# VHH binders against Uncharacterized protein YNL108C: the designs that were tried, part 36

Target 1, 262 residues: Uncharacterized protein YNL108C, of Saccharomyces cerevisiae (p53929)
Amino acid sequence: AIENIYIARHGYRSNWLPKGPYPPPPTGIDNDVPLSEHGVEQAHELANYISKLDVKPEMIFSSPFYRCLETSKPTVEALKIPLYVDRGVGEWYKPDRPIIPEPATHEVMSKFFPSMISPDWEPSIIPSNKGETEEDIFERCHKFWPVFIDRVERKFPNVKTIMIVTHAATKSALGMNLLKFSSAKEPIDNKGTFIRNGSCAIDKFELVKGENESIPFEEREWKLTMNGNTSFLTNGEEMNWTFMNAFEAGSDADIKARRAAE
Short names: E, the ipSAE of ESMFold2; O, the ipSAE of OpenDDE; V2, 0.75 times the mean of E and O plus 0.25 times the DockQ between their complexes.

## First folded at step 19 (VHH)

Design w6 (framework vhh_7pa5_2; at its last look DockQ between E and O 0.67; V2 from the best seeds 0.00; counts 0 for: pae O 9.5 > 2)
Fold by ESMFold2, look of step 19:
Structure w6 (fold): chain B 262 residues (1-262), chain A 126 residues (1-126)
Amino acid sequence: as target 1 above (262 residues)
Amino acid sequence: QVQLVESGGGMVQPGGSLRLSCAASGFTFSRYWMSWVRRAPGKGPEWVSYISGSGDYTYYADSVKGRFTISRDNAKNTLYLQMNSLKPEDTALYYCAKGYSPWYEALRGSEPFDHWGQGTQVTVSS
């Protein structure tokens, strides 16, 4: 049964740099933005950090977007663990877009990450192609967990620790659902703490032992033991985002707003 | 089924201008970066220009930079290439193409483009 879940946000995007021109997406798919050189460095720092943990992930489940696969790659290489793609941990896009970005297919992504992406994994849920409100992505992540974990435990009964590589909004919604909150806009404790979602930030959720190990996933209790850790990154926390932000995480509007506040 | 149909080629004098068009169908045009690629006589394909799905980002080969302008009209599903200050070495069959980024080193030696049109001929000669 799964006892530990890491959730990480992808590294620093190429289009977050203050000055272009920015590299086009390798896949040719709009909005499938690759990491910057800085973001690739963050991914390597994350892999080095993970390689030194007492409790290491035994497999990775990644969003299908190029930047998440780039973020995952150093860890896959360092730990020699399998990676699967699950669209259910994909990006959040608001409904006001005329066309919602979609990721590359498994076949296309396998060309860019040869031998890295394991076959035979169907998405646990597919995000709406009409965009999602904040409540919609929270509900998507709510539905994701029981379907996803049941499948992981049936297919990999001896695996106890997994890692998810995803996006700021999805990371926050996944974590808040796992902790059984009813909204992504709540603090997680009496002190007003929120989940931190910096680039390459990593959460750790641990199963509360004893009472929960033999019951249905939905009844299990989880504790956040690492909140958006970025201490291993040379530049610390960057691009932190929460649902209190008016804009999609890391969008052009978000970047413009951040620069205006400087 | 993806379909790309180029038009607007012809014969021009050195220093002249032409505007190429590419009508796209069979896919959601605005989701994909699009390329112009050319094939000179006796040569393989050469990447010319690349444009984002939104049109906000454009890239050019050094040989055409400052002379050619790529653009798109997503309402009409059409890609354009405005070619100015044409030179004899620009003579080629010009294709619009859908596929992978030409900047990605690991894929540069493989077939980067999924779909091509049949091309439109541009001839620059007196």
Scores: ipSAE 0.400, ipTM 0.724, lowest interface PAE 2.9, mean pLDDT 90
Fold by OpenDDE, look of step 19:
Order: sequence, then structure tokens, then C-alpha cells
Structure w6 (fold): chain B 262 residues (1-262), chain A 126 residues (1-126)
Amino acid sequence: as target 1 above (262 residues)
Amino acid sequence: QVQLVESGGGMVQPGGSLRLSCAASGFTFSRYWMSWVRRAPGKGPEWVSYISGSGDYTYYADSVKGRFTISRDNAKNTLYLQMNSLKPEDTALYYCAKGYSPWYEALRGSEPFDHWGQGTQVTVSS
């Protein structure tokens, strides 16, 4: 059974920079923006941090979007572990967004990341092409976990530690589901703590109940032992986002609002 | 099957204007950045302009900045290029293109774009 789950947000996006022009998406897909140079640096710092952990991920499951694959790449190279893409951990898009991006195909992504993406992994769940409400993304992640974990444990019975590379909203929703909350818009403790989702921030969840694979996923219990860790980043936490924010994580509106607040 | 069909080209005098159109089909048009690329005789392809899926972001080559305007109608699956103050140097075959990124070599491969149309000829001459 899976015993440890790391979940990380992608690095600093190119379009988060204060000044344009911004590079178009390498894939040509709307919103599939690359990391900035700073984001790439963060990805390397993340990889370095992970490489020093006592418990290291044995596999990475990444969002199919370019920025997540970029974020994953240094870790893959450092640990020499396989990477799979799962659409189930893809970005969150609200229904009112004019365009709901769909990720590039495996074939296309493999051109940008030669030999990095392992084949033969079907999506555990596919995000709605009509967008998702806050409830929808939470439900997506709720449905995702049992399917995903079952598949991982079946295909890789010896793997105990995995890493997911994803987006802020998805990271939050995934984590909150592991902790068996009913919403991602509530604190995880009496102190008012939220899961932190800065760029390249990493969470760790440890299995505390249900170490036997025969125990249904729904009956397993997890503990958050690392919350949005960014201590290894030179610039610390950047672009933290929670569902308490008014806009989609990392969206233009979000960036605009952040800038206005500065 | 991806199809891109350009139109609107022609011959104009220097200082004149043309409006190019590109009809797209066979893919979710609004999902993709689209571009205009031109090829002058004896020269390689030159990036002219890019526009995001939503149309929120537009980019221009320095050579056409201030003179050309890229736009799109996602409801009509059509890409446009308004060309004003045309110069002889603008003479080229103009292509509508999908899936191109000038920033990443990996996408270029053997061809700089995933797909282009047949092109429409623009000739600027006195």
C-alpha cells in the first residue's frame, strides 16, 4: 500500500512576471504557459530538497500541463524515477472562463520532454470540459483518489512513496480530501491553518491507518506532516493561493488583484 | 482533419491596406494560439503575429508592430490580420498557422508549425 504521498505545486509561471511580453505556450494551447526562469530555478531547488529526504518518492504523477512537467523534470532527473501523466490532477478552471483548456496529448508532450513521460497510464478521472465549480473540483479529487490509488497499487505493488505535481487548487482539493474534509474552504485545524500552495510548495501525507492494501481507500487515514513547505526555496513562499482567494489560482485576474494589493 | 484556409491577399500600393482571413476547422479553434507567418521569395519563414485562444494576448514582430493587427472570432473559427501601411518589404506569402511557438525549438522540429494553410499572396508594389 502507498504510505507516503507528496504533493507539489508547479513553479513560478512565466506570465506571473510583472512585465511582458510573455512567451506563448510551447504547446500552443491556451493557458499552457511555461515556467519562468525563476520557476525553473525553483524546480531545481525542489529536486535538490527531495533528493535529500529520508523518504523519497519512487514515482511522479504529474498534471499534463507544461509547467507541471517542467517542475517535475529536475526531480525525475535527480532521482531517476518514472513519471506518469494523469489528467485527474490537472488544473482547475471555473465554468465562467471563456476557454476551458485541454492539455496537449502525450505525443505532443513527449516532444518537449523526450523519454521523460512513461506511457500506458490512462487518466484516473477527466476534468469537465465545461469548467468546474469549487464543489466540482473537490468532487473530482474525491473521485480521483480511490481510482488512482487502486491503479497505482495494482500496477506497482512495491511502491510505497509517490509524488504528485499539480496546481494550487487541485493540490488543495487533493489534500483536503485525504484529510477527509468536506470542503477545501475550511481550515485544517483550530488555529485556522490552510494548506499552503506557493509555487513549488510541497505537502506530505503519511498513512496512519490502513496499511493493508485490502483496506478500502475510503477507510484509510492520512496525516499532513508537511504543509506547503517552501523552506528550501531561495525566495521562500511565492504566489500562495487558497480557495479563500477570489480568483482562479494563477489566473490573470488573480495576478491583477495581487498587484493591486501591493 | 485540421484545415486552415487563408484568404484576402492581393496586390496593393505602398501605404495600402489588406485584411487577411483564415478559416479553421478540424480542431477546437478557441483552444489554441494562432499565428500568422509569412515567407518572402528566397527567404525563410518569418513570424508575423500571435494571438492567444481567448484573444487576450497579441504579439507582433517588430517589423509589423503598429501596422498590423491580429484578431480572432472564435464563434466563426476565423483568424484575421489587418494590415495597414503596407510596405514593399511586406510582400510575401502569408500563412495561418496552428501550434507554433517561437520560444521553444522542440515544437519546431522539421516544421515550425503543426499545421499551415495554403497561404495567401500579398504583394506590395507601386
Scores: ipSAE 0.006, ipTM 0.296, lowest interface PAE 9.5, mean pLDDT 89
ESMFold2 (binder alone), look of step 19: mean pLDDT 81; pTM 0.812

Design w7 (framework vhh_7pa5_2; at its last look DockQ between E and O 0.69; V2 from the best seeds 0.00; counts 0 for: pae E 3.5 > 2)
Fold by ESMFold2, look of step 19:
Structure w7 (fold): chain B 262 residues (1-262), chain A 126 residues (1-126)
Amino acid sequence: as target 1 above (262 residues)
Amino acid sequence: QVQLVESGGGMVQPGGSLRLSCAASGFTFSRYWMSWVRRAPGKGPEWVSYISGSGDYTYYADSVKGRFTISRDNAKNTLYLQMNSLKPEDTALYYCAKGYSPWYDILTGSEPFDHWGQGTQVTVSS
C-alpha cells in the first residue's frame, strides 16, 4: 500500500525570464512551454536532493506537459525508476480561455523523452476541455485520488512511495484534498500556513491512519511532513503561487502583476 | 482526418510577390504552431517560417527574414505566407505543416512535422 506521496511543481519556465524571444514549445502545441536553463538546473538540484532522502520515490507520475517531463527527467535518471503520465494531474486553465491547451500524446512525447515514459497507463481523470473554475479543479483532484490510488495499489502492490510532478494549482488542490480540507483557499493550520508552491518545490504526505489495501481511501488520513521544500535550490523559493492569486499560476497576467509589485 | 491544402503558387519574375494560403481542417487549428516548409529542386526540406497558435509569435529562417511574412486567420482556419522580393533561390514546392518545432535538434535534417499538405509550386524565373 502507498505510505508516502511526494508532490512537486515543475521548474522555472522559459517564458518567465525577463525578456524574450522565448523558445517555441518543442511539441508545437501552444502553451506547452519548456523549462528555462534555470529550470533545468532546478530539476537537477531536486534530483540530487531526492537521491539523498531516507524514503525515496519508487515511481513518478507526471503531468503530460513538456515542462513536467523535463522536471522529472533528472530524478528518473538518478533513481532509475519508472515514470508514467497521468492527465489527471495536468495543468489548470480558467474557463474564460477561448481554447484550452491540449497536451501531447504519449507517442509525441516519447520522441522528446526516449525510453523515459512507461506505456500502459490510462488517465485517472481527464480535465475539462472547457476550462475549470477553482471549485472544478478542486473537485477534479477530489475524484482523482481514489481512482488513482486504487489503480496504483492494484498494479504495483509492493510500491510504498510515489512522486507526482505537476503544476502549482494542481499540486495545491491535490494536497488539500489529501488533508481533507473543503477548499484549496484554506490555511492548513491555525497559524495561517498555506501549502507552498514554488517552482520545483516538493511536498511530502505521510499516511497516518490505515496503511493497507483493504482500507477505503476516504478513511485514510495523511499528514503533510514537508511543505513546498525549496531548501535544496540555489535560489530558494521562486514563483510561489496559491489560489489567493487572481491569476493562473505563471500566466502572462501573473508575471505582469509580480513585476508591477516590485 | 487532418488536412492541409496549399494554394497561391505560380510563376513570377525576380522581385515579384506571391501570397500562399493553406486551408486547415480536421483539428483545432488555433491550438497548434504552424509552419511553412519548402523543398527546392535537388534539395531536402527546408524550414521557412513558424507561427504560434495565437499568431503573436513568428519566426523565420535567415534566408527569408525581412522578405516573407507568416500570418494566420484562426476564424477561417487558414495559414498565409506573404512572399515579397522573390529570388530564383526561392523556387520550391511550398508546404503547410503541423507538428514539432523546428527550433530543436530533433528536427535537424529530419522531417519535423506529423502532417503536410501536398504543396504549392513557386517558380521564380528570369
Scores: ipSAE 0.337, ipTM 0.699, lowest interface PAE 3.5, mean pLDDT 89
Fold by OpenDDE, look of step 19:
Structure w7 (fold): chain B 262 residues (1-262), chain A 126 residues (1-126)
Amino acid sequence: as target 1 above (262 residues)
Amino acid sequence: QVQLVESGGGMVQPGGSLRLSCAASGFTFSRYWMSWVRRAPGKGPEWVSYISGSGDYTYYADSVKGRFTISRDNAKNTLYLQMNSLKPEDTALYYCAKGYSPWYDILTGSEPFDHWGQGTQVTVSS
């Protein structure tokens, strides 16, 4: 059975910089923005940090969006572990958005990341192309986990530690589901603590009950042993986001609001 | 099936103007960046301009900056290129391209164009 799960947000986005020009998405897909140089540096710092952990991930499951694959690349290279893409951990988009982005195909992504993306992995779940409410994304992640873990354990019975690279909202929803909360808008303790989702922030979940893979996923229990760790980043935590924020994570509206608050 | 059909090309004198159009079908037009590329006789393809899905971001090659304007109508699934102050060196076959990015050459080492049409001929001559 899977015993350890790392979940990391992608690095600092190019369009989060205070001024342009901003590079167009390499995939040609609107809003499939690449990392900034700073974001790439964060990704390398994350890889360095992970390479020094006692318990290292044995494989990575990444969101299909370009920025997540960029974030994953240094870790893949450092640890020489396989990477798979799962649409189930893709970005969250609200239904009122005029256009809901869809990620590039495996074929397209493989051109940008040659020999990095392992084939033969079907999506555990596919996000709605009409957008998702806060409830929808939470439910997506709820449905995602049992399907995903079953598949991982079946295909890779000897793997104990995995890493997911994803987005702020999805990271939150995934984690909150592991902790068996009913929503992603609740604190994880009585002190009002939330899962922290800065750029390249990383969480760790450890299995505390259900060590036998024959135990249904729903009966397994996890604890959060690392919450949005960014101690390894030169600039520390940046662009933290929770579902308590008014706007989609990393959106133009979010950036505008943050700037106005400064 | 993705289809791109260019139109609006022709012959003009130096200093003249043309407006190219590209009718797109077979994909969600507004979700993709679109590009104009051109190929002059004896030369390789050259990107001219590209525009974001929303139209909020536009980019131009240095050779056409200040003279060409890229735009799009997502309701009509149409891409446009307004070409002013045309020069003989602008003579080329102009293509509409889907999902093009300058990074394709660097990252893939392969043909940078996702999909493109048959092209429309632009000839600038006195």
Scores: ipSAE 0.518, ipTM 0.780, lowest interface PAE 0.7, mean pLDDT 92
ESMFold2 (binder alone), look of step 19: mean pLDDT 83; pTM 0.823

Design w8 (framework vhh_7pa5_2; at its last look DockQ between E and O 0.74; V2 from the best seeds 0.00; counts 0 for: pae E 9.8 > 2)
Fold by OpenDDE, look of step 19:
Structure w8 (fold): chain B 262 residues (1-262), chain A 122 residues (1-122)
Amino acid sequence: as target 1 above (262 residues)
Amino acid sequence: QVQLVESGGGMVQPGGSLRLSCAASGFTFSRYWMSWVRRAPGKGPEWVSYISGSGDYTYYADSVKGRFTISRDNAKNTLYLQMNSLKPEDTALYYCAKGYIYWSRGEPFDHWGQGTQVTVSS
């Protein structure tokens, strides 16, 4: 059974920089933006940090978006572990968005990341092409976990530690579901603590009940032992986001609002 | 099936103007960057301009900056290229392309149209 789950947000995006022009998405898909140079540096720092952990991930499941694959790449190279893409951990888009981005195909992504992406992994969940409400993304993640974990344990029965590389909203929703909350818009404790989702921030969840894989996922219990750790990043936490924010994580509106608040 | 159909080409005198159009079908137009590429006789393809799905970002080759304007109407699934102050060296077959040339890799476009001929001559 899976015993440890790391969940990390992608690195600093290119279009988060204060000044353009911003590079177009390598895939040609709108909103599939690459990391900035800084983001790539963060990805390397994350890899370095992970390489020093006592309990290391044995494989990575990444969002299909380019920035997540870029974030994953240094870790894959450092640990020499397989990477799979699962659309179920893809980005969150609101329904009011005029266009809901769809990720590039495995074939296309493999051209940009040669020999990095392992084939033969079906999506655990496919995000709605009509967008998702806050409730929808939470539900997506709720549905994702039992399907995903069952598949991982079935295909890789000896694996105990995995890493997911994803986006801020998805990271939050995934984590909150593991902790068996009813939404991603509530604190995880009486102190008002939220899961932190800075760029390249990493969470760790440990199984505390249900070590036997025959136990249904719903009956398993997890604890958050690392919350949005960014201690290994030179610049510390950047671009933290929670569902308490007014705008989609990393959106132009979000960036604009952040700049206005500075 | 992805289809791109260019139109609006023709013969003009130096200093003249043309407006190219590209009708796109077979894919969600607004989700993709689109490009104009041209091929002059005896030369390789040259990217001219590309535009983001939303239209918020536009890029131009140095050779056409200030003279050409790329735009799109996502409701009509149409890409445009307004060409002003045309020069003889702008003579080429102009293609509409899905995506753009990735500057680091030089990857080919996903799809090209048949092209529309632009001839600038006195």
Scores: ipSAE 0.092, ipTM 0.536, lowest interface PAE 1.9, mean pLDDT 91
Fold by ESMFold2, look of step 19:
Structure w8 (fold): chain B 262 residues (1-262), chain A 122 residues (1-122)
Amino acid sequence: as target 1 above (262 residues)
Amino acid sequence: QVQLVESGGGMVQPGGSLRLSCAASGFTFSRYWMSWVRRAPGKGPEWVSYISGSGDYTYYADSVKGRFTISRDNAKNTLYLQMNSLKPEDTALYYCAKGYIYWSRGEPFDHWGQGTQVTVSS
């Protein structure tokens, strides 16, 4: 049964650099932006950190977007663990977009990440192709967990620790659902703490064990024991984002707003 | 099934202009970067230009920058290449392609058209 869940956000995006020109997405899909060189270094720092943990992930489940696979790659290589893609942990796009970006297919992703993506994993849920409100992505992540965990435990009954590599909004919504909050816009404690979602930040959720070890997923209790850790990164926390932000995480509007506030 | 059909090629004298079109079907056109690629006689493929799904970002090979303009009409699922100040070295078979293809990697295009011939000669 799954006892430990790590959730990490992808590294620093190429289009977050202060100056262009920025590389076009390798897959040709709009918004499927690769990591910057800085983001690749963050991914290596993350892998080194994970390699030294007492409790290591035994497999990775990644968003299908290029930057998440890039972020996952150093950890896959360092730990020699399998990686699966699940669209259910994909990016959040607001409904006001005329066209919602669709992630690359397994075939296309395999060209860029040869031998990295394991076969035979269907998505636990498909994000709406009409975009998602804040309530919609929170509901997507609510539905994701029971389906996903049941499938992981049935297919990999001896695995206890997994890592998810995803995006800021999805990371926050996944974590808040696991902690059984009804909104991603509330603090997780009476001191006003929020889940931290910096680039390459990593959460750890631990199962609270009781006398009845074989209980339904919905009855399990989880605690956050590592909140958006970036202590292993040379530049610390960067690009932290929460649903209190009016803009999609890392969008042009978000970047413009951050620069204007300096 | 993805289909791309180029048109607008022909013979033109140096200094002339042509406008190429590419009719796209079988996919959500506005979601993808589109590209123009050309193959000159006796040479391998050379990328010419890329354009983002929205049209907001355009890129050009140095050899055509300032003379060629890529554009798209997402309502008509059509990609364009306006070619001005044409030179004999622009003579090539011109293809449109779905996505962004690093020409120097030797990757085959998964989806491209039949091409349209552009010949610049006196």
Scores: ipSAE 0.006, ipTM 0.374, lowest interface PAE 9.8, mean pLDDT 87
ESMFold2 (binder alone), look of step 19: mean pLDDT 85; pTM 0.857

## First folded at step 21 (VHH; framework vhh_7pa5_2)

Design B1 (from r6 with P109Y D111Q; at its last look DockQ between E and O 0.65; V2 from the best seeds 0.00; counts 0 for: pae E 5.7 > 2, grease 29.1 > 24.2, SAP .712 > .668)
Fold by ESMFold2, look of step 21:
Structure B1 (fold): chain B 262 residues (1-262), chain A 123 residues (1-123)
Amino acid sequence: as target 1 above (262 residues)
Amino acid sequence: QVQLVESGGGMVQPGGSLRLSCAASGFIFSRYWMSWVRRAPGKGPEWVSYISGSGDYTYYADSVKGRFTISRDNAKNTLYLQMNSLKPEDTALYYCAKGYSPWYRGSEYFQHWGQGTQVTVSS
């Protein structure tokens, strides 16, 4: 049964740099933005950190977007663990976009990441192709967990620890659902703590002792034991985002707003 | 079925101008970066220009920078290349491409090309 869940956000994006021109997406899909060189370094720092943990992930489940696969790659290589793509941990796009991006196919992704993406994993849920309100992504993540965990535990009954590599909004919504909150906009304790979602930040959720795989996933209790850790990154926390932000995480509008506030 | 149809080529004197068009169908045009690629006689493909799905970001090969302008009209599913100050070395078949990127290994495996439109610049 799954006892430990890590959730990480992808590294620093190439288009967050102050100047273009930015590299075109390798897949040709708009918004499938690759990491900057800085983001690749963050991914290596993350892999080094994970390699020293007492409790290591035994598998990675990644968003299908290129930057998440790039972020996962150093950890896959360092730990020699399998990676699967699950669209259910994909990016959040608001409904007012003219066109909602969709990820590349498994075939396309496998060309850019040869021998990295394991076959034979169907998405646990497919995000709406009309975009998602804040409530929609929270509900997507709510529905994701029981379907996903049941499939992981049935297919990999001896695996105890997994890692999800995803995006800021999805990371926050997944974590808040795991902790059984009804909203991602509230603190997780009476000290005013929020889940931190910096680039390459990593959460750890641990199953509360006494839970087991015979209990429905929704009845299991989880606690957050590592909150958006970025202590292993040379530049610490960067690009933290919460649903209190008016803009999609890391979007052009978000970047413009951050720079205007400087 | 992805289809790309180029038009607007022709013969022109050095210093002249041409505007190429590419009609796209079979995919959601605005979701993809689009490229112009050219192939001179006896040479392999040379990437010319990129444009983002929204049209907000453009990039050019050094050989055409300042002379060529890429643009797109997402309502008409059409990609354009305005070519000014043409030189004999611009003589080539010009292709509209989805997915070609000389920056990344592997992007050539997912390319779709049109039939090309001939541009000939001669004295």
Scores: ipSAE 0.174, ipTM 0.623, lowest interface PAE 5.7, mean pLDDT 89
Fold by OpenDDE, look of step 21:
Structure B1 (fold): chain B 262 residues (1-262), chain A 123 residues (1-123)
Amino acid sequence: as target 1 above (262 residues)
Amino acid sequence: QVQLVESGGGMVQPGGSLRLSCAASGFIFSRYWMSWVRRAPGKGPEWVSYISGSGDYTYYADSVKGRFTISRDNAKNTLYLQMNSLKPEDTALYYCAKGYSPWYRGSEYFQHWGQGTQVTVSS
């Protein structure tokens, strides 16, 4: 059974920089923006941090979006572990968004990341192409976990530690589901603590009940032992986002609002 | 099937103007960045301009900055290139392309191009 799950947000996006011009998405897909140089540096710092952990991930499951693959790349190279793409951990888009991006195909992504993406992994779940409410993304992640974990454990019975590289909203929703909360908009404790989702922030979840893989996922219990760690980043936490924010994480509206608040 | 059809090319004198159009079909137009690329005789492909799906972001090659304007009408699935102050060196076959790769600028990396429209600038 899977015993440890790391979940990380992608690095600093290119379009988060205060001034343009911003590089177009390599895939040509709107909103599939690449990391900034700073984001790439963060990804390397993340890889360095992970490489020093006592319990290291044995494989990575990444969102199919370019920035997540970029974020994953240094870790893959450092640890020499396989990477799979799962659409189930893709970005969250609201229904009122005029355009709902779909990620590039495996074929296309493999051109940009040669020999990095392992084949033969079907999506655990497909995000709605019509967008998702806050409830929808939470439900997506709820449905995602049992399917995903079952597949991982079946295909890789000896794997105990995995890493997911994803987006802020998805990271939150995934984590909150592991912790068996009913939504992603409530604190995880009585102190008002939220899962932190800075760029390249990493969470760790440890299995505390249900060590036997024969135990259904729903009966397993997890503990958050690392919450949005960014201690290894030179600039610390940047662009933290929670569902309490008014805008989609990393959106133009989000950036605009942040700038206005400065 | 993805289809891109360019139009609007022609012959103009230096200093003249042309407006190119590209009719797109076979994909969700607004979801993709679009590009104009040109190929002059005896030269390799040159990026001219690209635009985001929403149209909020545009890019121009240094050689055409201030003279060319890229735009799009997502409702009509059409990409445009307004070319002003044309120069003889702008003479080329102009292509509409789906997407843009700043890291792979060769034409071989693009999956879908149109047939092109000829622009000739000559006195």
Scores: ipSAE 0.440, ipTM 0.751, lowest interface PAE 0.8, mean pLDDT 92
ESMFold2 (binder alone), look of step 21: mean pLDDT 82; pTM 0.839

